# Ledger of designs, part 353: VH-VL binders against q96il0

Target 1, 167 residues: q96il0
Amino acid sequence: APERGAERRDTAPSGVSRFCPPRKSCHDWIGPPDKYSNLRPVHFYIPENESPLEQKLRKLRQETQEWNQQFWANQNLTFSKEKEEFIHSRLKTKGLGLRTESGQKATLNAEEMADFYKEFLSKNFQKHMYYNRDWYKRNFAITFFMGKVALERIWNKLKQKQKKRSN

## First folded at step 14 (VH-VL)

Design Zc64 (framework fv_ebrasodebart)
Fold by ESMFold2-Fast, scan of step 14:
Structure Zc64 (fold): chain C 167 residues (1-167), chain A 120 residues (1-120), chain B 108 residues (1-108)
Amino acid sequence: as target 1 above (167 residues)
Amino acid sequence: QIQLVQSGAEVKKPGASVKVSCKASGYTFTEYYISWVRQAPGQGLEWMGWISAYESYTNYAQKLQGRVTMTTDTSTSTAYMELRSLRSDDTAVYYCARDYSYLPRGHDYWGQGTLVTVSS
Amino acid sequence: QAVLTQPPSVSVSPGQTASITCSGDKLGDRFAYWYQQKPGQSPVLVMYEDSERPSGIPERFSASNSGNTATLTISGTQAMDEADYYCQAWRSSTAYVVFGGGTKLTVL
């Protein structure tokens, strides 16, 4: 079962998000946008000799990504359904069909849609504000763990260098 | 003293709705999600969904998507779970449990459970 | 269908080591959690984030998670450890949180 669309080869250096640790290179690649969340998933590279701390960071980043994608998938579905219902209701009130002569979906003009957008934004204002709070706090936690991983890698590099010089 | 205290047992007829409450105390309510998990007699645990304290994030199990609604009241630190169109196979003990909002720490505190019996 | 598979029962003698497994496709790439439930009681979190132990849980409880299998290990098993044990992980395909079917641990 396709998880997030077609996998992409990690062969386009300018199109790939890259993280360069002090000792090791790692390559993440970006998938196509999810149909529901409209977010591009990041596929995390698993380095050889991944430490327990590196594994925890990767699992935390993966969990946070799926948490984020699930939120936006639900939000986008809600927006789309409410928008369609609003347009359908207003067009019926006007006695208009749901399609134009060209076969495109009939839409309301900008002034008519303004009411829907104002209602949707005001109704969801607090929801988005608190989502942003949780999103920032989750990213702060990820940044903290990234710092721990960086320090671990620096420490291990220094220890290996000292061991080589001692032997 | 962290506690989650749930409302009492309910007996409902098929087609009715039930609303279970879960009152939190002893911690900062707004820093945790509340999950709802049910357990039919002699069966395992089944996750129903979770809700953030400000209702900014709500996610329901696919099986229940059209029948369940979760809400919160931050002024009373209470979470609610309403299940509609009840069937006999909805007979279960319904639990609330908290889960930390910012890290995947798991469900560390649980309510005592609420038995919901659906019978004709 | 069952996303996480547990054996329905495990039996051990007091003082022996009990091992309860939880299997799922690429489970080792997810965080695993373990809950203990005694008859008529609410579940209790005994392990989180694969191998972390909550405050108040005895050191004889440990866990691992690798490949397709997470394992809860109880060393020096005591009569008080007799309970149903459930694993849990997060999965985005059908439900964000998924529980295993449960394992009844009997201490005889």
Scores: ipSAE 0.679, ipTM 0.862, lowest interface PAE 1.0, mean pLDDT 84
Fold by OpenDDE, second read of step 15:
Structure Zc64 (fold): chain C 167 residues (1-167), chain A 120 residues (1-120), chain B 108 residues (1-108)
Amino acid sequence: as target 1 above (167 residues)
Amino acid sequence: QIQLVQSGAEVKKPGASVKVSCKASGYTFTEYYISWVRQAPGQGLEWMGWISAYESYTNYAQKLQGRVTMTTDTSTSTAYMELRSLRSDDTAVYYCARDYSYLPRGHDYWGQGTLVTVSS
Amino acid sequence: QAVLTQPPSVSVSPGQTASITCSGDKLGDRFAYWYQQKPGQSPVLVMYEDSERPSGIPERFSASNSGNTATLTISGTQAMDEADYYCQAWRSSTAYVVFGGGTKLTVL
């Protein structure tokens, strides 16, 4: 009895970029595009005297980045898989092999692929709507905390100036 | 109201499999991940894995790799956790919990728990 | 595996302040979550994103984060607060959820 190969259910790629900035960095670093998501990861600088608000902002930004990395890594994987399945199915329906007479991978024309893209977008429409909604929510929150941090920094600078004038 | 309702208690023999269900209600099922967490008697919480309700992507704890399978049925808003090759040390209360979409923002809603007893 | 470390037990008198710590590698880079669990019950989220309180959780519950240590604080501790408390975080490298070992809070 042929051992039915355990279909390795594709575990979600741990979309965490392995990009490590230099240890002595005093600023945010942007890495190369991730191989799965094609998004550039940002390594956020941690100041020595990070305030609770600054920390919260940093954590929100980091989380949002990871959320984006995971979403697009998964989306790209799904897209690639479904695209390949579509091509194979269509070639089979045409009575064509997976390889041309020249040994190249058989491909579909642009019109046939347009059907795939339309179907893929339709199938994933709701998913994209949820993504967009969450994207706006996250960025709104980040922007709000950026404002708070900016105000806090201004206030702290004013207090320091007052203290220097009183001494 | 958001609720997670789990299947009833199970008694299994060593080497058997168990499948626990978790029916979600009160929210859009496909917008969230589901985590499974177990707790052995008198022990702490142990995370087992998570599943995306929409894409069915899974991530399992290393300790349970090869023995655990998580699935979802979007038509019934139900998550399933199957644990195979049961051992006595798998005796625990198993919980399903809701995670925030794509990244866990903690577990804001929990099932009532399912006791699985593995005994000879 | 990066483990979140909690004290196994904390005791407090009624009306006093209880503090439960949770320490872990890179906890300063991730949000901490706190759960209360009473005997025979499911865990209940009591704090999220380091210091945010869910609706229905009393104001006497608060949390903070300093470096790689999260702290749950219960001011004016009541007998009903006697429970096991767990911290939790997300591991970015593996996308694992990690729990602390739990702390038994006893109200004497």
Scores: ipSAE 0.641, ipTM 0.846, lowest interface PAE 0.9, mean pLDDT 89

Design Zc65 (framework fv_ebrasodebart)
Fold by ESMFold2-Fast, scan of step 14:
Structure Zc65 (fold): chain C 167 residues (1-167), chain A 120 residues (1-120), chain B 108 residues (1-108)
Amino acid sequence: as target 1 above (167 residues)
Amino acid sequence: QIQLVQSGAEVKKPGASVKVSCKASGYTFTEYYISWVRQAPGQGLEWMGWISAYESYTNYAQKLQGRVTMTTDTSTSTAYMELRSLRSDDTAVYYCARGQSYLPRGHDYWGQGTLVTVSS
Amino acid sequence: QAVLTQPPSVSVSPGQTASITCSGDKLGDRFAYWYQQKPGQSPVLVMYEDSERPSGIPERFSASNSGNTATLTISGTQAMDEADYYCQAWRSSTAYVVFGGGTKLTVL
């Protein structure tokens, strides 16, 4: 029996949307922004003769993308949750209801919201610094493996030229 | 020498909370995350969550969200895992394990484990 | 439900090659890891990033990962290799870290 109800679901904390590149594409494809992380996923083309080193680079790029997506999805969720809690606490302190007369969500003025943004950034300053450190280290590792792949491709081309000259 | 040393065994009643510690030594604590993994008697490994040093990134298994909290103390190079509202099916050996934050190297060092028994 | 499926047990004679599989949808697009656990002991990382071996792990351990299946291979299996073996992968769609159910390797 087919599992007709087995639809894939993205959760807010996971944040990685499932997009597929066009089947006829022979290049990497960039998808629309993820709902939770606001980042555009890259779907990597897999060559027919992918070397072990090329496979390792692709997996490393994919895992770095997923790490980045998860970080920002979680960060955005935390921001939205804390923002809502801040608004509710300030409205309660003022003795105001959570809804306007028109039934829309009540909000704070720009000056009050600026206080929230400043507090949120200060609270998360260390978190963002360590994210940046790891992001740079991850990109350095990717660049290093890109260099290794490039050298492998150059060496293989030189080998091919040498063999052709031998014939 | 790289080591992760965990706190001793605990016996708890249902509804209680337990807090397990994991003290790291022999490496730069802030360059690694700590995963928590549990193993019920005769069962397999179950991932609970992970936390980076300075608590810059934390993620919990969906099954345990709302009951688990992970923290770190960088001054003592110690990670903590607190599990609340304990049930008999939380009886397990709880492990901490180290992973590199910027490369996918897996969990290369593990603590000795902490047995937590929840009475039925 | 297990996202990563392992056979519950594998038996080999000393000196034989043991093969332990780990199956999951598109597992070959993720890095696979292998852990050894002996009774009463903590798990030990024996293979990482599909086929890389940590320092101190004997060369008789090797691994591969392609398609839907990762495989841990132990050549010239010794009595000391008797243990439970767990595969692990990183999967953001189901969990950040997922373990297989484990395979008990018996060497007799």
Scores: ipSAE 0.589, ipTM 0.814, lowest interface PAE 1.5, mean pLDDT 83

Design Zc66 (framework fv_ebrasodebart)
Fold by ESMFold2-Fast, scan of step 14:
Structure Zc66 (fold): chain C 167 residues (1-167), chain A 120 residues (1-120), chain B 108 residues (1-108)
Amino acid sequence: as target 1 above (167 residues)
Amino acid sequence: QIQLVQSGAEVKKPGASVKVSCKASGYTFTEYYISWVRQAPGQGLEWMGWISAYESYTNYAQKLQGRVTMTTDTSTSTAYMELRSLRSDDTAVYYCARDQSYLPWGHDYWGQGTLVTVSS
Amino acid sequence: QAVLTQPPSVSVSPGQTASITCSGDKLGDRFAYWYQQKPGQSPVLVMYEDSERPSGIPERFSASNSGNTATLTISGTQAMDEADYYCQAWRSSTAYVVFGGGTKLTVL
């Protein structure tokens, strides 16, 4: 019996699809939007000769992506939950059931929903402001390291040109 | 200069709740996350969760989800960790520790620890 | 979510090099951190972002992280280095933190 390379192979018994990059890509790949955050994940290409600085940049971008995705997944879930609770509360106040005569979900009109949107925006204003601050700082750090990587690549090209001239 | 000072030791009965405080000083409180990490007697470090100062980001360890709540009071630069439905295996030293909100420096400053003993 | 595995103990003589490993699937794709804890004291950050050393930590402390293994190396080990050492990394998905089980370093 031949040995199976289980750690290098993946079989999904349920037939569930995974986020995978295109075949033999030499650049970053962008996947489909996440169900909860509605953000597209990025799969980062790892070059064979990745420098320590390039590795640090990639790890920083990956961790920032996960932080960002978690924030928006939680925010979207909170919005959906509070919206449903608001609708149910207002229907009870009117003495209405949660379903229409046809069995569909009962809804509120646009004027009534405006109260919810105003309250949600007001309640989450400071949270979003501090999210933006942190997002700005994270992207500044990423841009700084991207600049360092660019300079490293320029210096390596200059060094290679010098070696070719001296040989 | 930079310091995290925790509340004093507590003795609780099974089923009770405990709320530990962590007062920060010497830095801009809102620029850092606060992690809570516990350590049972003679055991290793166990991460419980972390919280940003404005609740823009919170995560709890899956094992503790539903029993733990972390909050902050930015006016006093204080973080809180409340653990409910205490069991004897919750007996531990509870630490708070800071980490940057925009760059993961690691937990560079730690509180002195709060011993919580759960016994009947 | 990933688990980080450390040897429970490492013993060295004074002046020897101590190596403490931390293993986890794809750990080299994450930042690794190292903490020192002496009896009755809070942990102290000794290495961050794989190989960076905080101000005040002696140069004899160094670290690396590649593949599935992060390593803390203490050269010229001294009696004062005797402590428990913990690795830490971010887990994939939901941005959770995980600690290794810890390694007791004995200098005799």
Scores: ipSAE 0.544, ipTM 0.793, lowest interface PAE 1.6, mean pLDDT 82

Design Zc7 (framework fv_ebrasodebart)
Fold by ESMFold2-Fast, scan of step 14:
Structure Zc7 (fold): chain C 167 residues (1-167), chain A 120 residues (1-120), chain B 108 residues (1-108)
Amino acid sequence: as target 1 above (167 residues)
Amino acid sequence: QIQLVQSGAEVKKPGASVKVSCKASGYTFTEYYISWVRQAPGQGLEWMGWISAHESYTNYAQKLQGRVTMTTDTSTSTAYMELRSLRSDDTAVYYCARDTSYLPRGHDYWGQGTLVTVSS
Amino acid sequence: QAVLTQPPSVSVSPGQTASITCSGDKLGDRFAYWYQQKPGQSPVLVMYEDSERPSGIPERFSASNSGNTATLTISGTQAMDEADYYCQAWRSSTAYVVFGGGTKLTVL
């Protein structure tokens, strides 16, 4: 409770920012895009009477979100660093300065940047393929537990209906 | 059945580097992460980092960033941990342990441990 | 800088229930894991995902995790259960994987 508000200003070591959801939310809350991963974090609502299955699902979703956030924050940081190094290297090779006469950062045109994007994609192809495999497996596990929670809720509703019918 | 077999004990001088290997067998290597955990004499377990089998996901403990490198060789189902700029307080038993890459089941199988002694 | 705090030792008589705690901020929002380590041996996973028991671990081992505290419970404690016990959690914002300081369980 009060501790969650303190996390609003917390920044993860990898550059992933924490956020504070609305205090009295009755539903999951979606935050603004993270500075580094550019993904919107989800704050999960914790009901007072959370079942063990619901708790396991929530923890699994939370850990999957953090895993995903860290992967993309690191990937985007690597992309930005390598992109900047590529631009500086090409400008130096051309004998051009790093800034325009107006003081703005000098950039390469789309055709020149296409070489960088192709190289970056090729270099990271296998990494992204295995990320996708693990992402699908994580989502399959989440879907499986969502199904179990749904079945639990249906059975609980049926039990309540039977008791109400007897009274 | 399932085994993680580590390389033998090492004795190193301060400032040297050590590279410990962990050979996996009995399971599909590419479906698991490998964690490295060390334990100084008489002390508790300290997590150093983990690496996915295809090196698509690698994270190191903040304390060790810049000194540790983890790699894998999928053709031999072997994980490696290299620790550089060794200090006397790096003297420990170093363990490798597996965990799942997608559903965290904890570290269910551990190597036998590798004693690394750092002394002048 | 202990992210997860355990008592250094717990003592029980054979047949009694041992309770080992692991405390950390919002630990109940994460999965907790428990490991048993006997002298000169590698750790052995005894509990995972808060309360699940691996194949081969006796039913007398159970665990819970809520609020700030995870608890490992060993009912009908036997001499063979004497060991060091470590809790573990996954926390990406601090260290990804963190271990508690360990608890020495003495059965006498």
Scores: ipSAE 0.564, ipTM 0.796, lowest interface PAE 1.5, mean pLDDT 83

Design Zc8 (framework fv_ebrasodebart)
Fold by ESMFold2-Fast, scan of step 14:
Structure Zc8 (fold): chain C 167 residues (1-167), chain A 120 residues (1-120), chain B 108 residues (1-108)
Amino acid sequence: as target 1 above (167 residues)
Amino acid sequence: QIQLVQSGAEVKKPGASVKVSCKASGYTFTEYYISWVRQAPGQGLEWMGWISAHESYTNYAQKLQGRVTMTTDTSTSTAYMELRSLRSDDTAVYYCARDSSYLPRGHDYWGQGTLVTVSS
Amino acid sequence: QAVLTQPPSVSVSPGQTASITCSGDKLGDRFAYWYQQKPGQSPVLVMYEDSERPSGIPERFSASNSGNTATLTISGTQAMDEADYYCQAWRSSTAYVVFGGGTKLTVL
């Protein structure tokens, strides 16, 4: 689909001056993965003539993104911490050091790690269920507002066509 | 009707711990977060953290990380906030307040507040 | 940590318009919320999501949020509006939920 910035400039009424950053700055863009959540943040483009409804949608999407990043950053930190504690505990029980002869971190085999994954998933089952519930509700709300914004844009285009027809 | 009812006032010595409760009624407990906000005498509101009803999300203010623990008991629709290693500057009224779990619409209902006094 | 800045006090005469500001870097990119607190009472949500009014809050309360400043406006201010007002926003980079320092509104 054509870029929104270029399309808006092309369809602007004659005699109306609009300012917009260069074409590449007129779009949402994706940043590098967050160190803790490993999710790529989306930086949302702010239109010159953003409606109140469009502003609410953007703020809601931003807030949901931050909520999601906070959840996964904490989850990844907890997983890593508990995994390391489990490995250290099992290696101590076997009388083994924390590092191999080559200086790398000592690891457990797949069968041994299966116990940790089973316990971690069981322990966090309820937490993940409620994350999924809230995630679905948040996306439903975003989709609903996206639909309202789409209808507003369609209505505004129809109003412009009607006005042009009267001339 | 929607209510958040907090436990009564407490007087503690420095170094002690306090655990304040907040019992929710009149709504579906699991659809809201509970924030804890404190207010020292003559001072403004300070956010301490919030927790979801099933402890799926817990986030604490950085200043209090390591000293505060928030928990819930869904069977009684009650949220708890425990603050450890109390200092004189922890003297404040502690409030619980709810906010929607999927659309943060602001803290629309608040508990009555719990005065915690820390003195020697 | 960066906090939201409010004037400590605002004074108006009955029937005048009161304006209480809340300033923070790029605050207009966040939802702003406003709370009213009377002495000895819990805070009450008076405005949410920048400009939305909860059921039961008088129509004379309105709010805006743009750039670095959110504003709570009380038209035709009444004696009963005398209270402390706090703004609030969600900012993950500082504390996730932050409150302004509060503004004491005096109706003379």
Scores: ipSAE 0.604, ipTM 0.822, lowest interface PAE 1.4, mean pLDDT 83

